# Ledger of designs, part 14: VH-VL binders against Arf guanine nucleotide exchange factor SYT1 (SYT1)

Target 1, 216 residues: Arf guanine nucleotide exchange factor SYT1 (SYT1), of Saccharomyces cerevisiae (q06836r405to620)
Amino acid sequence: SRRSSSIVNALSSFVNLRSSSLSSSRQQHLQQQQQLQQKLDVSLEDLPPVPAPEFSDSCKDFLIKLAPYGKFIGIILTEKDDEFKKNCLNYLLTNCFEFKNDPLDIALRKLLMFLELPKETQQIDRLIMAFSFAYYKAQKSYSKKKGIECPWSNADQVYFIAFSLLMLHTDYFNPNNKSKMTKHDFVDLVHNDKYSGGNEIPMAVLTYFYENVTAK

## First folded at step 20 (VH-VL; from w4 with heavy chain S54F)

Design x1
Fold by ESMFold2, last read:
Structure x1 (fold): chain C 216 residues (1-216), chain A 125 residues (1-125), chain B 112 residues (1-112)
Amino acid sequence: as target 1 above (216 residues)
Amino acid sequence: EVQLVQSGAEVKKPGASVKVSCKASGYTFKGYWIHWVRQAPGQGLEWIGGINPFRGSTKYRQKFQGRVTMTADTSTSTVYMELSSLRSEDTAVYYCARETRPTFGGVSPYGMDVWGQGTLVTVSS
Amino acid sequence: DVQVTQSPSSLSASVGDRVTITCRSSQSLLYYYGYTYLSWYLHKPGKAPQLLIYEVSNRFSGVPDRFSGSGSGTDFTLTISSLQPEDFATYYCMQSRQLPYTFGQGTKVEIK
């Protein structure tokens, strides 16, 4: 329950999963809906038009309206450079995901378990920049509570390492790639960056990331 | 060393096409956006577009939409910019330039750190 | 699109002079993490542009200490504290907050 309690609580908030008898029926309905969406290969264009936010909507109010869109919530919230939707995305990532106990590679896996990456590159940036901010803040807060130094210098460093991990994963598991990125290649990519502080990441951390990302 | 090396000067007639190459070396090619910027005689710098070799995604300035195509060949670490329906106003030096830090979206606060030497394209009758 | 304008369009100066160039954007260049997406370039005829300053005030590697940048939001300044013979060139600011990237129209710094 500790593993993803924020995500479970968010699902309960959006879909009322932990109520008694009606909740049990609703849980079964949600499982069937998810299974149907997988079998039908549902795209965002197959779903009803996305509702516009109302004048008085809080971020939570709007996210509740988005709950039926499931994995597409990230795509919806990053469609444009929109301040309200950016705030809603930050709310979602801060309150509905548990990142404070996770290494970055695990946190990315959690993110992508529940949210589909957009196809358009600026939307990917908005999602990963928002994720990296939320992750950094969670790590900073956790480190403060434990009385230790945060291992990350800032959110931009987190963003660059998140970019590097996703690039490594895509490169390593691309069936058309004859020359997979080696650990040396990955370390060189990261350690050549003095702008976001990639060069400050310890070798042991990069070894951990490489081995975990390239594992089955 | 990190460098971008462009193809040589071109002379073209109006209505023709030109394809300029930009070969990268000394870094992880497919992680970095490559932008194209031109300067016509007596004019300032003008961004044309960019390509993400990792994803093959392109973005073009509206003025060039429909006339420009950018491609990347990761096996040779080379990007190409093709401009069609050439006019005399397209006479310019064309530069490729690398985004300083890898990103998904092709924008960063760090500017463009490495530039090709430039390719003069002359369009005349 | 974000518009970027420079002032002046040209200036004449002597070696040793302090030179100041102003850049103004049509909207704030602040983006994620508090960074401001503004950079400065030097351009000489027959050569490629060179990155001088990134993120408003950071000198790029190998750029002499006489170059400095400042500003915030929509108003930015490049300063050359003591002009050298190799500094006679055209200078451009550029916003990288969004695509399309846009340059100022340039400021030509010439010998008196």
Scores: ipSAE 0.823, ipTM 0.913, lowest interface PAE 0.9, mean pLDDT 87
Fold by ESMFold2, look of step 20:
Structure x1 (fold): chain C 216 residues (1-216), chain A 125 residues (1-125), chain B 112 residues (1-112)
Amino acid sequence: as target 1 above (216 residues)
Amino acid sequence: EVQLVQSGAEVKKPGASVKVSCKASGYTFKGYWIHWVRQAPGQGLEWIGGINPFRGSTKYRQKFQGRVTMTADTSTSTVYMELSSLRSEDTAVYYCARETRPTFGGVSPYGMDVWGQGTLVTVSS
Amino acid sequence: DVQVTQSPSSLSASVGDRVTITCRSSQSLLYYYGYTYLSWYLHKPGKAPQLLIYEVSNRFSGVPDRFSGSGSGTDFTLTISSLQPEDFATYYCMQSRQLPYTFGQGTKVEIK
């Protein structure tokens, strides 16, 4: 019995219904779809059409229907500005990921190891805003359990730092970029923010993030 | 001091194109969306589109789709807005404006805090 | 698109008057983290628009405390508690919940 540390394992448990609920033919099709995705460099457009949610679906019910889509679940749940799908994404990030003992940069790497980042900027926002909320709630809950003060002021602060880290990573590792973001540029970006509390992040924490993100 | 400084006034004939520049200073340019907003004589403010200099991603209001192109040059911290197939109705003052807080999607609850001085574009025969 | 409508389109007032301007959106402007994506701008002819209030009720830096914003959901109000000579201008609300950004039609505040 291994620790369930991957989204595929967590979603597999959703599909593993009590033995009488799912027909064997549908289970065979689900397994075939997963195998094809694993063996080929498959895009979302190559997969069967995404099922629509039904009136009676809970978030869990719908996520079970999405399990065959694997890394594309984040793209699917952020395709439109949709309240039900937003709630499903929050459910996924809260119940299938564990962030409580992670620095933010590690939590972001975990997220993107299992979920493909959308290409469209509005979808990226919806994904990272949802992640930042789930991360903040996990950190807040953990801090309360340990009797310590949460190091984050709110989810919006987490979002802004997550944005800054992803921007830094993309900028630093782009081989065509001749004007890479320096530590000074990164610190200025974060410390000039007076609206999401970027200016409240200690230099030592920003140094930690910069060095970890840019490490060779 | 955060500033956006725009290129000077333009007079154009119908059917021509205009390219307005917006040079940023005093902040980390790549992180912030730049929006373009215009005001025709006697009219209100109208959002045209925006650009994320970090990714080069653009969003345009539908009525301008196909006529507007926005680009960014990170080496000079400058954004450009080019409007083609000009009509007399395009006579307006064109403003660039910075999204107050960096985002991926170009929206935030904090509005647009810094505006360029405006560029008058006059389209007449 | 989210539509934003202001009322009135213009008003006449004297120095010292209390002025209220309303703004209504076609859908809720509430979004992530409980924030409401509504801002107010002041615009004088020949000058750039100036941010007055963001997130419904927060005054931008340097904005006098006679300016206040309120509201929630779809209905918002800008109040100038005691109008000053420099306040005669056109005022706009703007939704930033999604692109395209949309402005109200404007409210011109004129000297009576």
Scores: ipSAE 0.854, ipTM 0.925, lowest interface PAE 0.8, mean pLDDT 88
Fold by ESMFold2 at other seeds, fold request of step 21:
Structure x1 (fold): chain C 216 residues (1-216), chain A 125 residues (1-125), chain B 112 residues (1-112)
Amino acid sequence: as target 1 above (216 residues)
Amino acid sequence: EVQLVQSGAEVKKPGASVKVSCKASGYTFKGYWIHWVRQAPGQGLEWIGGINPFRGSTKYRQKFQGRVTMTADTSTSTVYMELSSLRSEDTAVYYCARETRPTFGGVSPYGMDVWGQGTLVTVSS
Amino acid sequence: DVQVTQSPSSLSASVGDRVTITCRSSQSLLYYYGYTYLSWYLHKPGKAPQLLIYEVSNRFSGVPDRFSGSGSGTDFTLTISSLQPEDFATYYCMQSRQLPYTFGQGTKVEIK
């Protein structure tokens, strides 16, 4: 069916976000489409009302319905504390993004290249907690395949480092901020944490993150 | 040494407002939510609200919405809680407290690890 | 809002007694990564509250090992294995699963 083919094409475009094997023609089209959306300053309120999930929807079914919303899918799936949408977000992050070969700062940039960060802090939390779980699972699975120890203790450690990276970036590049976080401030923030294991992150890794984030 | 130091006791008339300060030291201030909790005489602990100094975001318990304002001054590492239209039932000791672990959303499983010494606010005719 | 209820409201005990305080929430406090968002505080007159236990069962730094926490889902317990003179205080549980944070009404532990 032509309707089935159209749905498969929409989902296939979204699913290929995580693949480095994405064809040059399709990658160029996606980048041009995203650039046009940014130039037109499209907001979620400019788009048709978001469809509600139907009783029979799988996560995949609902994500297909959300495909036209592009970068706003993360905002939509985190708007409320909702178990089905949490599962859909996990499905999206697991199946449409590839994180296994990425350092955390690169994985986070990849996430935010394709999903707009919510403005509301509880929504940011739900997005980054879901991202951190998917990232940790990908890293753990990859480490097991390679016969090496996973560098991360758990998803909560990943969450705290992701939080720290986003805080550093926002603080450092805020034009209204005259007192930028130094490397000492960043290291202090991370190493003071014994609850999520921030204190276990080696100085060399924190130096890498600080330099990469502040270099832009 | 991580600490929160609050402003001194206040005596106010009904209908007035009060602004309590909470100065943080010994840690990276922006990273941590600061919560406000009060205890009226003979009562338990009551959460009033919290502020994220990193983003300036606030969350208030519904019963205080419209009467409470929380602000942060990152240059002095100080949080303020202002309560307006004071009533006699607002007589309480007011505490600021730090979320144990930094978060975006202001919730964590780790509780609130550092508390200010408390500020007595007395509302009487 | 998540409601949190403690039992008992007060108790009278002697030094050396085993003390048990229960806390029940109106919904599960389980959230991300398998963590349960429940903590316990000690509060003495004229002092600030002190964190005792976080994430159900983890003692905060400097808290004596006579304090322990347990439970899951909606039902939680704080136990003081051998009550000491400095333990006479009011104890609160608190849920941090969502804002607003809510405390139990408190359990006052008094000397018999």
Scores: ipSAE 0.853, ipTM 0.928, lowest interface PAE 0.7, mean pLDDT 88
Fold by ESMFold2, last read:
Structure x1 (fold): chain C 216 residues (1-216), chain A 125 residues (1-125), chain B 112 residues (1-112)
Amino acid sequence: as target 1 above (216 residues)
Amino acid sequence: EVQLVQSGAEVKKPGASVKVSCKASGYTFKGYWIHWVRQAPGQGLEWIGGINPFRGSTKYRQKFQGRVTMTADTSTSTVYMELSSLRSEDTAVYYCARETRPTFGGVSPYGMDVWGQGTLVTVSS
Amino acid sequence: DVQVTQSPSSLSASVGDRVTITCRSSQSLLYYYGYTYLSWYLHKPGKAPQLLIYEVSNRFSGVPDRFSGSGSGTDFTLTISSLQPEDFATYYCMQSRQLPYTFGQGTKVEIK
């Protein structure tokens, strides 16, 4: 529930700005509706059918139409392999999130505070692939502005570390799992990746991630 | 040292079931999708399905839907494929293969890097 | 489902020949991060398939330099620059852009 309220507020700011001549009654009604949605812990199936994009919609136009769906926006934008919705997701992650100063584990936590993780594995993949691209671009841009080398080799490396962090968290805190992933197991998983560059991540960084993820 | 070792050859009658095992060693088992691929005599390679042991998620090719079940036992690092209602055209060598890099969705640009030795399943009346 | 078609279905060649095998997909195999989700496999009698090339053109570990891959989008080529006696096998391309994974029908390379 808490994951949808900040996104709804961010998109409501978009809506309010575009509706600067909108009546105070309509604005107050929209805010009341958003608060009720969060308190009731609604599911996507409880909400009206998702509107289809129109031919003339920009990504911003469509995201404004999705504002009432709150935390479900990530699920909606990853439902199918759809190029327009993929572009809308990239727009959302690039323009409505700030990742440039964040370690990856913090950025991932920020993402999941605002967007519900899909249940279906291909949708999870599309969300985390999109997040990892947006995160990498933000880190690379920030590093260039500061005159330093970006700590990440590419977006796929970010994706694999994000995958590894989520896997570690789920494994460690699963009450049915009696053999928790050790730091050695986690390091082995990451360092076996010669293809996207997991093997390039220093032990000290993996130790930081392991300890922070398993402490929570 | 990364290795997939499959169970031995099977001879079955039509209508029976077969369960083939694939034991993994030398890597962190849970993170990697395991796919099953078969080759019938005189034919090419055919993907059957795959399983992610971390989540227990499965995906099956439509033609096998309803006849195939894939499971994983994380405590023994073993994946199983069970094919039921066997027909003579199911006679094939069955391979398990590991996705080269872990993913949530079971697809990657890196292919399948480690293969089991294959299990011949013969269905004859 | 993505259809993948290989050409030729079979060929005979002499040691030292340059061999070219083509693969065409029904859809673009381009996906996230600019990667193209195509790989090539070698399958010898009595052995498991072996990964040769991933992401169009990258040789897998231990694969000899005479094997090279190229292409983009929907059209791909495997080239063996100088065929060796141990190269007689069936070769497959595979798309991994989406499930179900699909293989080409195979190209059997025979030594004459």
Scores: ipSAE 0.860, ipTM 0.932, lowest interface PAE 0.7, mean pLDDT 88

Design x1
Fold by ESMFold2 at other seeds, last read:
Structure x1 (fold): chain C 216 residues (1-216), chain A 125 residues (1-125), chain B 112 residues (1-112)
Amino acid sequence: as target 1 above (216 residues)
Amino acid sequence: EVQLVQSGAEVKKPGASVKVSCKASGYTFKGYWIHWVRQAPGQGLEWIGGINPFRGSTKYRQKFQGRVTMTADTSTSTVYMELSSLRSEDTAVYYCARETRPTFGGVSPYGMDVWGQGTLVTVSS
Amino acid sequence: DVQVTQSPSSLSASVGDRVTITCRSSQSLLYYYGYTYLSWYLHKPGKAPQLLIYEVSNRFSGVPDRFSGSGSGTDFTLTISSLQPEDFATYYCMQSRQLPYTFGQGTKVEIK
């Protein structure tokens, strides 16, 4: 269905897997709240005040409290440099998203289909760094089970390519941009990076990403 | 080669403004935060702020908030720092510096790898 | 803001000496992916600062082996194993864990 409803459904399904004690009435109420949000174009400021974590809350407990906030959960969990909320975000990305068989560009689309990208750059960083860690762990775990080498060196490499893809998309489709990033510019950005291993990404992979991102 | 070239020295009176340019070359300009760092005579290095040219996002040290504006012109690969309401304590060498690795938030574990040559700004009555 | 303090503020040394500079931050500089966001710079009068060490212990390109960095959490050390004439300069540590970036106060290494 719509982007926002999958996050609430994923959280609800996760709770049921863990507990089996969650009532059908509670599940129906959660679904109804999410459907209301999907039918209205609301901002975070229009929703009730975000609940504070209670001392005894697990990450799961707090995420259940956040389910009604839908696409804004990413913004809420990244608002501050907060260790508990960082752990909750990692929990969400690890348990409520499926990335294991996705190319990075598809995984990013899945992420942003269900979570609104923050406007503040440090919040964007916290979200994409957390995503990149979860994606890398999924790819590494999948590769190990298949007996193959993980195609990624580490989470920092994933972060840098995720950054590069999002920057390329924003740059290419900005109508005010007179000088759009060419494939040469994109390859230069990625291959000049010796610190996160951008220089290790094959040209064929970069060509794939450039063509997919710049196509409509 | 990657380089940052700054505009020349400036002499200003108290209360005036100064606008220092930092022209980038040899890399994909939009991807990298550019930071501004100054050193007043006899003092250490002080971070002023930074700008992400691809988003236009800026972050300023609180003591400069309201007096500093950073802008980027992607067509010329140039970043500008304007400091207004100048005081004698603003006399310093001003450096632009590139974040070593591109990020959204302007922080990385890799430091700042490329620095401009510096621009002396002298504020005297 | 993260506070960063260097010690000593200055020192006198001879060519060939081992030099040690310490840097302490007001909070841990550990952040994402197990990286520690601490770098070291060399600064000579009339020249731009130069990156020496990033992520605690990695030498930047072209930096001689006599420079090494170590430490973790809040406590860090820059060591020059055998001081050369070109090493007389002011040294800064910097945290990049969060904005605003903050530098230590500097350590001036002078000829004895």
Scores: ipSAE 0.852, ipTM 0.925, lowest interface PAE 0.8, mean pLDDT 88
Fold by ESMFold2, fold request of step 21:
Formats: sequence, C-alpha cells, structure tokens
Structure x1 (fold): chain C 216 residues (1-216), chain A 125 residues (1-125), chain B 112 residues (1-112)
Amino acid sequence: as target 1 above (216 residues)
Amino acid sequence: EVQLVQSGAEVKKPGASVKVSCKASGYTFKGYWIHWVRQAPGQGLEWIGGINPFRGSTKYRQKFQGRVTMTADTSTSTVYMELSSLRSEDTAVYYCARETRPTFGGVSPYGMDVWGQGTLVTVSS
Amino acid sequence: DVQVTQSPSSLSASVGDRVTITCRSSQSLLYYYGYTYLSWYLHKPGKAPQLLIYEVSNRFSGVPDRFSGSGSGTDFTLTISSLQPEDFATYYCMQSRQLPYTFGQGTKVEIK
C-alpha cells in the first residue's frame, strides 16, 4: 500500500560509502525532496523532464542525475529496450541494494518498497529480469564466501520464482477474482518449469512462499 | 493433457469481423502468454499478437494494430482474437499458441510449445 | 522489428539425405542471462506447427536425435542428419528476443 520512498536514501548511502562526492547537506536535500514527492503524491509527469544520458556518462554518473526521481528510477531505466539503461539498472541493483541475507520474497518486497513497479508488462519484465540477475549474483557470491552450495541454479530460475510470487500475490488479493490460485495451482505452475529449474524447488519451499504471500 | 482447442471454421464477407476462441486445459492458464499466428494460402507463418491472461495486457504486430482485439476469460480459461474490417487477404488458418514458460513481457528463449489445431477463416464475397 | 531471413526457400531431397537450413537475424538474438532467443518449428499441411528446437540447440520433448540446431548471435542452422519420410514439411525459424515475434519465410523440404 505505502509506496517505497527510500531509494534516495539508498543511493545517497551508496555514494557516501563508495565515493566522497556527496556531502551531508546534499544527502539531506535529496532525502527532503524524496519525502516531499511522497507526501504530494507526485507522478513522474509532474517532475522535470528526465535528462538524456550524455555520451561520456558512466552508469554511476547517470544514476546520480536520476536520484531526484526517487521511486520512478526503475520506470525510467526500463522504459525501452536500451542497453545503457539496462547496465545502469544492473549497477543500481548490485551496488545500492543488499540481498545476500534475504529470502526471495523479502528481497522482492524490499525492491518494491524502493522502486515503483511499472504498469507495462515489458517494463515489469525488464525490472524483474534485472533484479533476478542481481539477486542471483549476490546469493551465489555469498554462498561461495560461506563455502556452501548456492540454493539457486541460475538467474532465470530466480526470475521465474519472482514472477510466480508476484503473479500469486496479484491473483490472490484481486477482489474481483472469484477463483483464486490454490496452493496446488501455484505448485503446478512452478513444477511445470523444466526449462529454468522451477521443477527443482522443493514442496516445502513452495509451501513457505505460498503461505507467506497469501497471508499478507 | 495440456491442450489448446479452437473454435470451428468461419466464412465471412469483406468488411465483417470474426472472433476465434482458444480454450486451454491441463495447466495453470493465467501464467502463460497466448500468441496468435496465421498462415495465408501459399504463405509462411505470421505472428499477429499475444495476450497475457494474468494482466490482460496485449501486444499486436503493427500491421494489425487497430483491427485486432485479444481478450481473455480466466473463468473459462479461454482467449479470444477478434479481427475486424476483414479483407480477402485475411483468409488464413489462425492458430493460438502458448509461450513455453511464463513471463511478464511475453518473450522467452523457449519458444511456443503448445498449439491449437487451427481455425480456417475464409473471407469471400 | 527484428528481421529473420531463412535459406533456402525450398529444397528437394531423398530419404536418408542430410538437410541443412540456415536462418539469419538482422540483429543479435542474445538477450538476458546469456540465452539466445531462437527456435525452430516444423509445419505440415493440415496440422499445427510443432516446436522442434528452442534456445538454438535444445531439442523439444519427443523430437528425434536426427534434428540438431547450432549457431550464435545472428547466424543459425537446423540440420536433419538422415531425412525420414515424416520429415517432408516446411521448417521455420523464429526470433523471440522481442515482440513482435518474427518467423523466417520458411523452407519447404520436398521429396525428390
């Protein structure tokens, strides 16, 4: 229900931890701007025109230019199939979010507290594909550091489970839906995936996800 | 077990509309994009558009934009394709096909694994 | 739109022959996660198309070993190592990297 409003804080924290380019006064200004946008129910169309990337911009350079757009950064970076913006989104997700110690459902909630989910399905896909890559890499790196086997087979498996969780949530809580997805339907959906490894997810894990998603 | 079953052949006059149904069974319907593909006599396969039954979102090939409408009824696990302002070149066999793996955006590297039997639409005066 | 061009348009062959069909796209079909978004279909008159190969080289369930796919980037090949009577059909490649999906023009494989 409550829109994610902390992306400016996350980006500002990243900049201060990784760079000396931001002062405490600039961080305070960015935080105040984000809070005002939330309270005024600002839409993307109410904000100044989104700057175009300059030829010399790194991903970090462009993301700094996007910081004032707050929760809309995900929508901006996924508006079209653009390789530079795809790289910027990957940079944001790998450097400004922490996913290593999160179950997938919690990581998804964190993502969507900070970034507004696009309305258009191809944009949603680009956002969740990018998220799933960053999440998988974080989980794989953490598992390697701990000397354990990564619980995920690949990024596409993460994507498919993320898709399935978001679809289940939307279906279950749609008041117009007279025939909600049962646990059997959800398990069938996931276990039918022989291509990205949904079929490898244990029933106990799917039961955990189903119960957590439908309890909210 | 997994099936797509289409409505029967149609004969239409130029300027009319046709609505073809595609009923799914044997799988969790809402998760999968359904695409429509046609083949006119002597021609190859041509993608028309697709629908995401989960969100009702549609994408159409530019050639058909403004003449095609795709809808889904999740209570009956059925998708529909309506093509309006019919012309003789719309005479074709129309197929529905399921995206092999569910996605939000309707693209995947896995192709389209299940196809309906086809519906012949003949447009003649 | 991504264009996909298939060659040859038709060929005549005998049972037992090796058949090779090529497919070229106007841009790379490489997309998320290192996958290449190309598939091959078989289509016989009066029947629905059948998925043969997905992601360049993976045979779909029930597809015989004589079918193989290869290639990368923009250039792809379907090979039938020893043509059988049931293989006389039209073959299509399709890009699924983006919507609209686009098919090659088709390759009709006929009895010599």
Scores: ipSAE 0.855, ipTM 0.928, lowest interface PAE 0.7, mean pLDDT 88
Fold by ESMFold2, fold request of step 21:
Structure x1 (fold): chain C 216 residues (1-216), chain A 125 residues (1-125), chain B 112 residues (1-112)
Amino acid sequence: as target 1 above (216 residues)
Amino acid sequence: EVQLVQSGAEVKKPGASVKVSCKASGYTFKGYWIHWVRQAPGQGLEWIGGINPFRGSTKYRQKFQGRVTMTADTSTSTVYMELSSLRSEDTAVYYCARETRPTFGGVSPYGMDVWGQGTLVTVSS
Amino acid sequence: DVQVTQSPSSLSASVGDRVTITCRSSQSLLYYYGYTYLSWYLHKPGKAPQLLIYEVSNRFSGVPDRFSGSGSGTDFTLTISSLQPEDFATYYCMQSRQLPYTFGQGTKVEIK
């Protein structure tokens, strides 16, 4: 719908560039794009107070109200353990992102291009749990349409691998970290999980993820 | 083999502090929340708080807020719990326990699978 | 905070008896992916607590099949189908749906 398109456009605005004058050279345009893409130092507290949902709001109605908050929508929807906001986040991830053909690491990058990770660990959890559900559903549906086996056992497996990828990336690229996770450490972390099926992920897939995540 | 090994028993006077260590082995330490749970004589189990060693994030039960500090040393795979301003009712066995499956938020449906052997802390005049 | 209440606080039983312990939470423990965030622990004097059951009904590794869990939403039970001498202990349910984790007050199973 037009409202789904509006939400994606709103999210894209803080990573997209405004057009430059057509009288500019291509080099001047690229220079302005780079300057505009300097990461904005705007916090959520710099923005107007977040509106409360009205009793009659659908998820879409509330998301339209949140559109001006851009990258902070994920933080807002995960601030508390709130069933309505959880449903709104699911609506956003299902209707405004496309994950069907993506390896998990690429899908995760797509998510984080548009939504800022929360600082608080439980908010991160709520965001990544919601993402993992949406991703799993998209993969499952696509696999069924193509007559192939879904590569994922369930959403919880997706969550755990997403957790592991984010942990690996943050650990590997933290300049203050003296002892980085080795491939052995990463494989051990994933393969010790018999509860959500991390132990079922082939070594070749984990090698792919490790090398892609740790590459410069 | 996955293990949590705690420091030995402590005897303290009211008003003092105690610092209990919990050394992990046999798994990738950084990924797992470590929780602290105590049992006072004649009482049930009481969650004190937890720490994510990867992020250093902590959560404390409200009654301990301001008196408890949890830290992690990833170089030694060790978590510490320090409880200050000790009272006689803090006399208990203190356990560290590992969240069964790694998470960002320290919440999972899988409970806590590995427990330390416990550390008796006695607070007496 | 989510409150968790066990019943009974204690019971006496003989070897071979069927034992049932109930656990009720102040709110639903259902969370992401259809999982219910309830676990059961066994605690013997002088030993650390041991995980018995996770996610309502799944037996932890090495736990005998005489232990079973059931329930949904806010109401849960632990059943020991034929009590053995090593089963005399205190049993706790715990919610892990949110922090702080909260335990039931415990159920002491004693020799009759």
Scores: ipSAE 0.861, ipTM 0.930, lowest interface PAE 0.7, mean pLDDT 87
Fold by ESMFold2 at other seeds, last read:
Structure x1 (fold): chain C 216 residues (1-216), chain A 125 residues (1-125), chain B 112 residues (1-112)
Amino acid sequence: as target 1 above (216 residues)
Amino acid sequence: EVQLVQSGAEVKKPGASVKVSCKASGYTFKGYWIHWVRQAPGQGLEWIGGINPFRGSTKYRQKFQGRVTMTADTSTSTVYMELSSLRSEDTAVYYCARETRPTFGGVSPYGMDVWGQGTLVTVSS
Amino acid sequence: DVQVTQSPSSLSASVGDRVTITCRSSQSLLYYYGYTYLSWYLHKPGKAPQLLIYEVSNRFSGVPDRFSGSGSGTDFTLTISSLQPEDFATYYCMQSRQLPYTFGQGTKVEIK
């Protein structure tokens, strides 16, 4: 149960950090507002204009200002190649998501449960690059704590496998796609990468990912 | 084994259009951005644009915006570049090139590892 | 757009010479994960360009060890430690940090 709800709790705790004296009824009200926004299928264009950061804002201060934008926070923080917003995105992914116990495919599902994937390809890149860094750091830290070898070589390897999983999912579940990626196609895509270490991923792991991604 | 094979040379008059093909083989086509780069006589290399065959997303250098169209046919693993309203200054060898590592955004630190053989387009009256 | 400039535009050298080519970008090419998005290419007339160096200093597969790259931020160098007959060509640096990709103007390395 904690697995499924941990991101909601993290986001609720994040909002609550801004207002440490916020009552429990106010906390419950904020979560109900977030749930209503999701049920109404609100577009970003339906919301007020996004506030600009003030010169005195910390990442946390700005993220609190972005809280009403819900699932659109990822789109907002990746709109441009902006160092402050990049830092805010890293803060969000590090402090409001729990990735250490998750295989990469589950971690991606958690990310996209709460953040809408941008439509523009460079924004997608900035989001997944930031996610992959945060995921790698969490996995490396967890592996060190447990006295085991981190299964990932670096964040760039995580990025490439995350790319491959998202491409597989989108391809497989696109109703207009007449020719779905086979396991062979997926393995070939990953195995051709000699630069980010995709070719170093064991077949058993790729089989696990393929089966889990194409099942749902 | 990994190859990009381009269509043959073309001679065009000013105002015409040209469509150059780039057929990929030996790898999973959908995952890789394909870029187009040209070299006019006596000039350096110039990036024209790129396409992600998976999404069909394109990006063009501003000077070509409105004159260039890139498309991909995933069933034949082929990308196309069409350049319209040709001028004599468009006389060049046109190359397709593959991004070394798949990405969403079409940028990576790994450069472009596989290039087509080039297609000479001559524009003269 | 990121501007990239090379120097020199041409040079004349003998087999065995050490050759250096510099490349400067209008902004830092450092991006995600500490990588610097600069690559070098060799181009001979009638042939396709060939990737030589990626991410500043990594030789592409099959590239001889006489080719090396260095630099950081905005300033980069390609070095050919002992020029060979097959190295007479035009060399380009390219930034890949942002689209549009941009090349330096090229450096033609000619036999003396």
Scores: ipSAE 0.843, ipTM 0.923, lowest interface PAE 0.8, mean pLDDT 88

